# Ledger of designs, part 6: miniprotein binders against Uncharacterized protein MJ1027

Target 1, 377 residues: Uncharacterized protein MJ1027, of Methanocaldococcus jannaschii (q58433)
Amino acid sequence: MLFMKYEGEIAIGPVHPTMLEPHRLRLFIEDEIIKEAELVIGVNYRGIELIMEGLPPEKISILSEKICGICSHIHVWCNVTVTERGCDIEVPERAEYIRAIVEELERLHSHMLLFGHAFEVLGFETMAFRAFMIREPIMQILGEITGGRAQYSCPIIGGIRPRCNIKESKIPALLERLEKFEENLKKLLERTVNDPMIMSRIKDVGVLDKKTAKKLHALGPTARGSGIHSDMRKMGQVPVYDNFEFEEIVFDDGDVFSRLAVRFYECFESVKIIRQGLKDLPNLDKRIYNPNYELKEFKPIDVYNEAQRGQVYYSYGLDENGRVRQVKIRTPTATNLACMEAILPGHHVSDAELIIASCDPCFTCTDRMIVVKENKI

## First folded at step 2 (miniprotein)

Design E12 (from E3 with F40R K41F R43E L44W W47E K48Y Y50E M51L L54E)
Fold by ESMFold2-Fast, scan of step 2:
Structure E12 (fold): chain B 377 residues (1-377), chain A 85 residues (1-85)
Amino acid sequence: as target 1 above (377 residues)
Amino acid sequence: SPEKIEELKEELEEVKKYLEEIKELAEKTGDPEKAELLERFLEWLEEYIELLEEKKSGDPELREEIKEAREELKKVREEIEKLKS
């Protein structure tokens, strides 16, 4: 067959929500062994940067929401943070807490989606179904907080949208739902590590060694699965996270198991962050946005945050007419794709989808992945 | 600038490619429950075209590319409506 597809596509529908990044991976196979992998680069963020140029900062949040459907909250959070820091706008502590809670909820559902996809690729339909079922309550909580599909994220310049405030009366039920999620996640992890068929498919497969990961500037769980500490939440880049006790999860073996294990344990750490945040909310000021800010000219400033796949970077300035200038956006997608390109050679073609799944790429459509064989005698 | 106009034209070409992909998915899926998801992607592309038009609607070549993209968008809507029906 000329085209290779992911069997599990996506849990939320047949089309991947990252529409502006149509990356393709071309595999060169000889005797069922991958000899070379070639990344066919799609659209970069230059087009989005060009469109953002000259817009007022409140309008660029619309574009930020549409860069990635799985991680839209982090893009909006980074975007409003650039303007807030540039204009010296004070953001209520409660708003920053809720921004962090929402981001950790997005991390949970994104990691669960990857687990479901990985189990589907492995042919373990029951495990895949369990992962998708465990994910569903997290998506329900996100919908309740963010208000559904039309408005995915809660940050606005100076705070959060009023509807995204977490009422104190809702906290006990949220904590109970979170506890149930954690119990189900523990069972999923236990069943995974105790299944020798699953473990034989993911252990010592798709190894990205630490030296190669460093050379490629790997980010996120991919870097952490290869022994690299890179979490922006622990690097002082996002001050609200200093309020929470949690660990940076790192594994050293760089195999598919290590990349999945990082994500399993990150889910437990996300639960700790959400629980602590919800517990602290009743003790914080009730203000959720600053209505008395003024926009002012500023030179480009750098903002970093840690998305589900790794570091996200935003930078821009504001001109004397209140318009955004010199926009730069970077996501972990390009470096993670380069890591896949480095990992795949030397592996059997039957392991390709699993290796790709463990690196969690952003593809617009997996149907576009091409497998090329050299027709040799 | 001429450089920015060429970049905007390239973005419109990519938009037209995504419209074709959404259309193919609508034709192939046969699942009415997927119509809502495809319609959401279409709405995002329409907003994106509108933002591109706002940047340089005065350029004659860019106006033509935008018109072509909007015509393709209409065809995709028709396929999604067939799916719903």
Scores: ipSAE 0.000, ipTM 0.178, lowest interface PAE 14.4, mean pLDDT 78

Design E13 (from E3 with E36L L37E R43W L44R W47L M51E)
Fold by ESMFold2-Fast, scan of step 2:
Structure E13 (fold): chain B 377 residues (1-377), chain A 85 residues (1-85)
Amino acid sequence: as target 1 above (377 residues)
Amino acid sequence: SPEKIEELKEELEEVKKYLEEIKELAEKTGDPEKALELEFKLWRLELKIYELELKKSGDPELREEIKEAREELKKVREEIEKLKS
């Protein structure tokens, strides 16, 4: 059997539930051509849902932070929003602005990480290094705002943690750093599209056609790279985004280039959102937290938001004893992994890692669990 | 400022002219390898249009003209795709 890649255990934070298993992709190859890809879904949100069932909502927020290290902000934001809407809890506008700013910063660093990885896979180490260097200032800004670079515990029921407040005195410097990031991003994109060797490796490779993407319920930049408008920030699901002027980025070709191009242009849109948010902050009330909220019974309600990899859905209700009931959680990971399963057949094995990278799987869930099997000589 | 808006309009006119040149070349080209070269040139223009969008002020006329350029870029891409098939 040919073994292309196997990597060790995946750490998902200080609390590691035995019910949360990594996803795996298995490739079956004949004459260096991928004939079949098999998705083994390892992440079991049913187990997470069971753990959350019967807990008070404050503990669920803490648990969500510990379960997902890389995407913790969006999970916590969705969780607190369910309780806030269910209990009719007032959230200060400034807190919602900061939640959006932090999420867009997370989108930027996540997309930059993907670019760096894609360039590494392509063998362009200098471009990969540049992408990682451009990403570093964003990680520094996130650390300054949230106190942590990889686990961001910014939202709490009724607002945000005091340490996550963005003081007006810091805004001018943040805007300057953001402008420099944008300039460097423009240069990176220009160098990418003007390099025939890079373009020949990513254009018309790993095509996910629109019909297949719709059938598999593709989400996020993967769906938008295949011509599907799916951004929850534009669908009225997250009202704070209605305060910002930005565009939903969609490309039609469904290839690796299209999925990367969506993310490059989304980075520019994220910069626009952050810039607008920072400029608005001094004009908003200074309150960041409502300490005097009251919990009350509510039937399950649906909350959607747009993470860097796509839609995240949370739903639960609260019983008369203040306990969470009927928990449902859906993330873009499983559907986007199914898309990779559909894209990979027919491609040369040397393109596999690039195709997988362009779909941006959760690196803590899948990056170390790829197994390749060759069943014919 | 009015001078800044005029400068952006001049840059946009240059983009439109280059789009027309690529479109004419795509319509006259029967070689798939040349179509790929034209697609590389189109991607450079896509970046330039995006830069113009980032510089736009609240001027509605300029916004409409930039939108028209983006729509034209999509049409040129469609012409290049026809050459590949």
Scores: ipSAE 0.000, ipTM 0.149, lowest interface PAE 19.8, mean pLDDT 78

Design E2a (from E2 with L34R M37L Y38F L44E R45Y F48A L51E)
Fold by ESMFold2-Fast, scan of step 2:
Structure E2a (fold): chain B 377 residues (1-377), chain A 84 residues (1-84)
Amino acid sequence: as target 1 above (377 residues)
Amino acid sequence: SPETIEERVKKLEERAEKIEERLKELRKTGDPERELLFIKWELEYLKAELEEAKKSGDPEVLEKIEELYKKVEELEEKAKELRS
């Protein structure tokens, strides 16, 4: 076997105490056509679940934060919500609003990172640079709110860290920066639409049909690009989202175009949520945390939320000694990688990176992708 | 089974119908210019698909494709009117 190329980003990898092994995707190529794609499952959530078991719930938040560098906020939010629901801990409305605002900012920067990567793969360096430049203000806003650009802990049991409060005096400037981001996003979309070379590269490429998507339990924008309604923010699972007017974005064609279109549209919906949240904040009580919560024993409670790549599920209970038991964690990464195994065969090798980019695997959880060619004679 | 030319044309017809529905929903949106950019992307995609299907050379398929081109022109004009 000849190893022709390592394709993908080298993640820093999960370090102690997470100990997750990244997923790997292998491509088997013959005559420049992908014959097979093989997912090598490296993520060991059972290892993380075992480490979390027996810890107090305050310590679980630290581990949850370190599971994924790109989607850390959603993991911490899901975790604190399990304990809050289990112990009947009242969370101030302002804290839930800020949690939602931070998650939507995370969705924006993650989708922009995908667009930049897709344009790089297409050979449009200028457009890739534009996407990364448009992303930077969102990263700056996240840093200002959370104190960290990539890994940040905004939620705590009973609310949010005081550092993460959005002061009323800062809201007008944040709204102006958000408006500028939206203007730049519209210009990026306009440049994309007006380039017929881009359309020829993404139409009917990497088709994941609805039947296959359902069979593989596809999640997030990957599922929505294939005609499947799956957004946990619209299914009553995250009550704070009921305060916001926005749409679930769904396309039926299942191609690279559809998966990119879902994410462009979702960016505009995230902007709508953030804008509404910021405008509501001055009218909410100023309290951001409950300092006097009491922990109590509870049996496992299911919590769902919608990360940028799809549904995230957390479940655990708390024993009589205040220790976490029966931990279960499910993320969209494994199912989305399985979808790539189904999509890639039959395509020219030059389309592989674009198909992979459109499915948005978590590169923090996906260490490498290798191209393998067999020398037959 | 491989997709037939008739099945492909039917999908293009369904796509045109979905674009028309989105244009009708513009009255309910707070940012019609944003929606129009998205609709323009879908219309460009539809036009590219029609050009590819046109290469089949089948007279019956060509007649249906010509009807879809007229539908695309109608939708483009409607989108242009909503902007102005």
Scores: ipSAE 0.005, ipTM 0.411, lowest interface PAE 10.1, mean pLDDT 78

Design E2b (from E2 with L34E M37Y Y38E L44F R45L F48R L51E)
Fold by ESMFold2-Fast, scan of step 2:
Structure E2b (fold): chain B 377 residues (1-377), chain A 84 residues (1-84)
Amino acid sequence: as target 1 above (377 residues)
Amino acid sequence: SPETIEERVKKLEERAEKIEERLKELRKTGDPEEELYEIKWELFLLKRELEEAKKSGDPEVLEKIEELYKKVEELEEKAKELRS
């Protein structure tokens, strides 16, 4: 099968700490060289799946919002899409456009957060500060659209919440802010590639070759940094993206540079999507939700979307009593973390955090994610 | 302590009252279109939450849930009579 499906997946989130345990990466070091890396898996998605079983689909949307603080929008979008497709619910085109715009804004701020963290790990505090400052306007735009900087939930079954509608009068200012972001992003990229100290630390370091990436079923920018085409936005799984001209970014070298370069260029592609979406909005029907939908029994259906870390998969059905059954949720987190087990051995311990940062872990959990032990075989 | 069904029903009643207040205020303005869509969506959600509470089968609150459901239907009708 082309699409990877797992029995369970991992949840790393700052919300609901009583339900979520951080993942841990155990490094075995001898004379400052990593000899072995071991992923210690935290609470898996099967727990969340069990909580969702037997609930009405509207209640699952609330739970989906709380699965991950950084990527809550994609989880809610996937969830409402399962019910919408299962029940043949019409979704206004404007609502799908806004869902895509919000997701691309989420991708931008998440990638910028990763750049800031990577620069911090490299010891380039000025570059880290610049990355965080460039990210801030995107967080402000998200807050203006969704009503909250850290909760990007705007999809509801049949559309979007009215507060998340983008008024035509706001579009010119949003386009100007987006242009300034793009200019600052170009400067950040130029500073990065023209700094020989930075390039010497990221080029040819932490290589995940294409064969190993395929064996581990790598996803998202991690897979794309190793020459693998995997973007669900280009595979017909999210039809609204067919309205936008953009490229899937792939690099072949599989090093830290390649994984960062994929994300830098994906940011430019996200800007193109947002710009096109905003320009199209005035020409779309003003309807943003369908208040007259009917729920129907359906057998589990598959829904895919592309989050900032890769493919997200949702599947469930609805029983005769209007209750959700056979919930399956898969995220790229566990697979991408497993890739670090393959990448890290043979590297100096001083490169460990950089390699891990390039694979985009949950930053809230990072302080306790790495356990270093000097061990005898 | 976990929320009782009585406490949950009281919160749903308070939400219905706030929606009614917003509908009354909306009538006095010339540009209610955006707010009206939000009110219709909130009424839709409230109605679904009441249906879920109703399935609990708690005899003490069942009659109160039924009263709130009727109130929500009345508010839906009032919302439909305003500008579309």
Scores: ipSAE 0.000, ipTM 0.395, lowest interface PAE 12.2, mean pLDDT 79

Design E4 (from E3 with E33R E36L L37F F40W R43E L44Y W47A Y50E M51E)
Fold by ESMFold2-Fast, scan of step 2:
Structure E4 (fold): chain B 377 residues (1-377), chain A 85 residues (1-85)
Amino acid sequence: as target 1 above (377 residues)
Amino acid sequence: SPEKIEELKEELEEVKKYLEEIKELAEKTGDPRKALFLEWKLEYLEAKIEELELKKSGDPELREEIKEAREELKKVREEIEKLKS
């Protein structure tokens, strides 16, 4: 049998960047079985790290917002935390609570989007539609709190924007909406696990074993679906999460089902965090912002947080002129792409799209993290 | 090649530096929550040592230093385990 070459392509950055090559997934197929998978990463001219060099930290917050349109909150939160820790800036407890609440809302809508896409790929259009409908109230809540559904920036150095404060009068309605979300999510999960057709398509398919996951440095739900504890919220990296009772969700089988199950149960844990946070808010000081800070020189500070796709890392220092230096930003996208490349061989070509969906790659984030000079043709 | 051996020695030096950093943090931090983060970093270093073990040629000095790094990793893992309890 002769190897057949199949190419799948996706554009990154602006919808159609004429000077950038899109990411490509190349599958080498023999008798409908994937023998080899190759991810070809496109040329990146964005170089966000280079653009950030020499800017004042307040301006970096605006730039962080533009790194990823769907996960902008976590990037801004990490960025302001670097400066806050480096300059010993006291952040009001209420602001940290709201930062966590917004991040968990972002995790919920992102996981629901993944479920919708996975059901579409499986050919279960009604289930996909239900997933998208369950997601919509979460997007509405995010819009109400942050003023934007797709791009929203809640954190500022020293706190949060006044627009993003959660009024106590709104909390009962928010709790009721969360309860309805949780009920609908539970029904969606029950329908999924009780459907033999769905389960036969996702169970024991696309296995990423623990050893391979460790070797590839898998992150987020992909790592946790393969038995790896990796949640930065549980590793002392984000102190506000210590205020909340929740579980790190880990499954051991490394299949498509395990990666989806991690995300389903993470949604229940996110609801628990949001509920606890909302209930605590009326008992916290009303301050959401500390304007009384002084920027000072500091050597690079490492900040980790847990986005919906995994760990996000920010590091930079501040020079004697109050300018950002030695910027490093890492997202889980590169490791997720490597995991997809490792999982795909040995599978039927009809399972490729499902395996890819379960790893939830964000090609845009990878494009924006690459240094401009290193990716010129 | 001599250049490749020099690269392996540089990688090994970085591994040793990170092992010492993780060990010091494990001994001083007292925060059990950091154990998972330190274990994650240690797994990264273990994978790196495995790669060095596979790539090394018959250089006896390099082989001995890689073996020493392996033993140090084992000791650091024991310190992290103490932090968990």
Scores: ipSAE 0.000, ipTM 0.303, lowest interface PAE 15.9, mean pLDDT 79

Design E5 (from E3 with L37E F40R R43L L44F Y50E M51Y L54A)
Fold by ESMFold2-Fast, scan of step 2:
Structure E5 (fold): chain B 377 residues (1-377), chain A 85 residues (1-85)
Amino acid sequence: as target 1 above (377 residues)
Amino acid sequence: SPEKIEELKEELEEVKKYLEEIKELAEKTGDPEKAEELERKLLFLEWKIEYLEAKKSGDPELREEIKEAREELKKVREEIEKLKS
């Protein structure tokens, strides 16, 4: 039987262990053309917000790590930043640098995972395999820095965990490994754009125009693939990024190619950030943690950061008893999935999976999804 | 290697400094409400000492100092527990 088929619906990947409900996409197909698409959003952040309400801020960090296995670092970083800003906690510059380095490594492996999945959907097994192979060294670097490859708790209130400190002696080898990654990424991009079979499947397919993207509040590479600059790293929301020279990548065509191209070039920009961060580390104070802080009551503080899928927003305050209150969490995934309802109609069913993949819904799926809904009544 | 031993010594000095600061705070406050906060700060040092112990240095003097830091951590925890009683 079909585990990803629910009464004529396509499940968006396998059920994630930290999600309440799976996302579902209902496609109405007539003569192999998608006539309608209806997104059923399964994740319930209001439920997660309620679970967090009344907890100490340290327990929120544990829960934020478990919200998404692919983007766990950004959730923990946003969470500790709310408490740090609310309580006027001074975080060592070295800790903020390492937080940024880890986040850019997370962006790299997540984008590579997306490329692998997209090539699999296209039927290009060799390209998919190459993307996964290029990703592996980044996962190894993350494991060496954080002690875990996919779920890693690096930030803590006031700094980072000791095992996450990057020693000066390790930097030359890390820089060499990043250079090799960048070289392999350039080759993957060249193979992609020079393959007419791949290009014919992604160019001018799945167009999300700028007006529609704005109306649907598209975020991250989805928004940037449609000509909208939206990068929180460039909007003064994450001050440590002001130390790094890098470009916000924007493409205007809004097609599958544009959304993939944004991610390819963002990977090169992430490498630049990591390289600069590693180069600066030896010149920074050695402190990675500030033990001299006191928790105090504060009204909700807004924190924004840029995950690989786009903007992540955290907000909460602390009451007189040191418990969090008025929790609000927003991620880009559910918002970007809404764009698929606007993109998919008018396309051949054979393009559906590729369009979905380019909007970055879920890349933990181990089974192929099947388009199954044909309904004329 | 000599370079690795020097790195571990620097990390151990950091641990000693923070243990002394937390101990002083625990002794001077007399506030049970601060016990939970001090315990959280002590957790960072617990992770640091575990990291140092895991490196299994071949230097006998460094090994002994790491053992002394572990014992000091226990004493600081006892002082925090007194704050709650």
Scores: ipSAE 0.000, ipTM 0.199, lowest interface PAE 17.9, mean pLDDT 79

Design E6 (from E3 with E33L L37E F40A R43Y L44E Y50F M51L L54R)
Fold by ESMFold2-Fast, scan of step 2:
Structure E6 (fold): chain B 377 residues (1-377), chain A 85 residues (1-85)
Amino acid sequence: as target 1 above (377 residues)
Amino acid sequence: SPEKIEELKEELEEVKKYLEEIKELAEKTGDPLKAEELEAKLYELEWKIFLLERKKSGDPELREEIKEAREELKKVREEIEKLKS
């Protein structure tokens, strides 16, 4: 819960999982109203792009996995895809299916984590606990498929690790577990929308209007909560998704409810993708990786994918010695933080944490929430 | 401590299954509110165990909090037994 001190500065959130310095959001408050919010980006962040320069592409997957503890799969998937496209390496269809299934499982657990955090901020501990418990079976499925809860390095250049193959014998049990997850998720959504106390705190609060969202180049569910279609899975950037029937979820009101509603309905769409993928797997070739590939020089290749917080972009080339050059990585983190900075002014200080939670900034905890007794400088 | 937390999680699941079995009986005997109360207490314990699992190894209060959670779980199990009669 936010410790409130009016006419002062409050720092919210301690640290992004992969950053050396904490992100801070300074709130300047007068008479319980937020007059301005200032994003303070920490100094001495890891230069992952610099570290990747000059390395062979096989070693970059280890570094990509460490960029974000919550979204490690998408970073590895984007990275191997750059090399695969640049070197014309054929990836087995089964491997691309499993990459998509794992990414949708990552989207599910990440959205559930956000719901849990939002309910904690709202003071509804039972609802928060329900969200965390609904999330746990998804984490278990991820562990069974990848061998790890958070660092699960499923993609490799040319396919997936053999351990990550989904055997046909396991599919019926996975489908049953997904069905139970979907039923529990539906009940959680129904409890949320039918609770007038919850609805009064999230509806028409923290509005990010469409014009401002466009100006800030909003990404992911934040953009889609403000009426902007932005899903890379629907933009032809990730061809394997063309095999699956699902909808891009968009809400127009731009409030906390809209951002949460996008994520609730995206979870149902992720379940549809996983279900279709699992049902198709038995009909695909058994090959899960290309054991023989040749690296060749290529100029920077652009790769886009859709993580749970939005678009992730990877680009690099490979020199004549098989070493990575001109690395560029962009994540939705900075955009989510900028959106919070824009929407917080004009709101009561008691709504600050909820607004922040709905934008999913990648904060790990609030242990270092600091109150500073200073006027805006 | 991780081993003790895993043991506690297993005991919690056993007690939850026991309440589920008794819940139908409680509904028929006219004490469904007590069954709901015990279910809420089990969710509270599940939340406490969830938080304990996320504490750092070497937290000086961890050992005592695990012990307290086990005693609370034991009391809930005893209340479920009483609900049966």
Scores: ipSAE 0.000, ipTM 0.118, lowest interface PAE 22.0, mean pLDDT 78

Design E7 (from E3 with L37Y F40L R43M L44F W47L Y50E M51W L54E)
Fold by ESMFold2-Fast, scan of step 2:
Structure E7 (fold): chain B 377 residues (1-377), chain A 85 residues (1-85)
Amino acid sequence: as target 1 above (377 residues)
Amino acid sequence: SPEKIEELKEELEEVKKYLEEIKELAEKTGDPEKAEYLELKLMFLELKIEWLEEKKSGDPELREEIKEAREELKKVREEIEKLKS
């Protein structure tokens, strides 16, 4: 038996192994060709749901933040939205704008991180370094707004934390930094598509066809790389996004290139959203949170939003004692891992890490050890 | 501003935490194939330290702490180099 370490990402930042068990991927190979891939799923969202049951809604936000190291903002945003809609709590427009701006900044840094790791796996160290350099200003902006790099809660029930307010005096400098990011992103994309060696390694490799993607209920950029329209920001599920002009990016070929291309073009769309949001902020009410709200009993409310890896779903109700009941949480992680499992067979083992990277699994939740075994027909 | 200085200090604490994590991984792994990847991650942190130096906000204490972080980065690089040999 061969042991191969998957080095798609080194987890940097706070992790919560107590909440989730890591996944393991087993590859069965014959003559260096992957014949079968088997996921050993360790993530238990049922356990998290049970822990949340019976807690007051304010405590659920703390647990929501700890579900994913890369997409913590979206989990907290979904959680507070369930309570807000259920209790008819008015959220200041400014707070919803800032929630959207922060989410798009998280989308940018997450996509850039994936590009860096993909280039590392491809052996293009200079391109990887450039991707990480381009990502860094976005991380700085995120830290300035949220107070932390990946694990700071911005949303609270009824609004956002005061620390997370974007002051009008900061907007011009933020717009300039965003413009420089966009210019550097364009150059990175141009270098990628004009490099025949890179293109030969990612084009027509790791194909997830549309029929298989639909069967597996693919989500996010993985689904959109296979021709499936699935963006919750465009489906009326998140009303604040109706204020912004942007398009849903979809590619049809389902290969590694298509999944990367969706993310490159989504970055340009995220920049448009952030720019529009920042420009609108000075014209909005200055209130960023509702200090007076009343919790009310409500039956389960469904909330959807679009994280970096796809749809996130939260549902729960509130009982007469102000306690959360009937909790359901669904993330794109399990579905994206199932898609990865379906893509891998038929490929040379040397393409495995690239295919895995392009499907963007949650690295804080994923065991990076790949166990390879020869499969006997 | 006090808010800006506090934000920069928080970013610096994250850099210190990331440096410690990379150092621990370099020391414990014993895998020379990881050295190149860890070095690229370290280059990312070096860029963040450079950004913090640009945003020093005139605070002498913050400047000194950033200098300390740069020295820690050098030590982490040395641990990664040991992994290569």
Scores: ipSAE 0.000, ipTM 0.125, lowest interface PAE 18.7, mean pLDDT 78

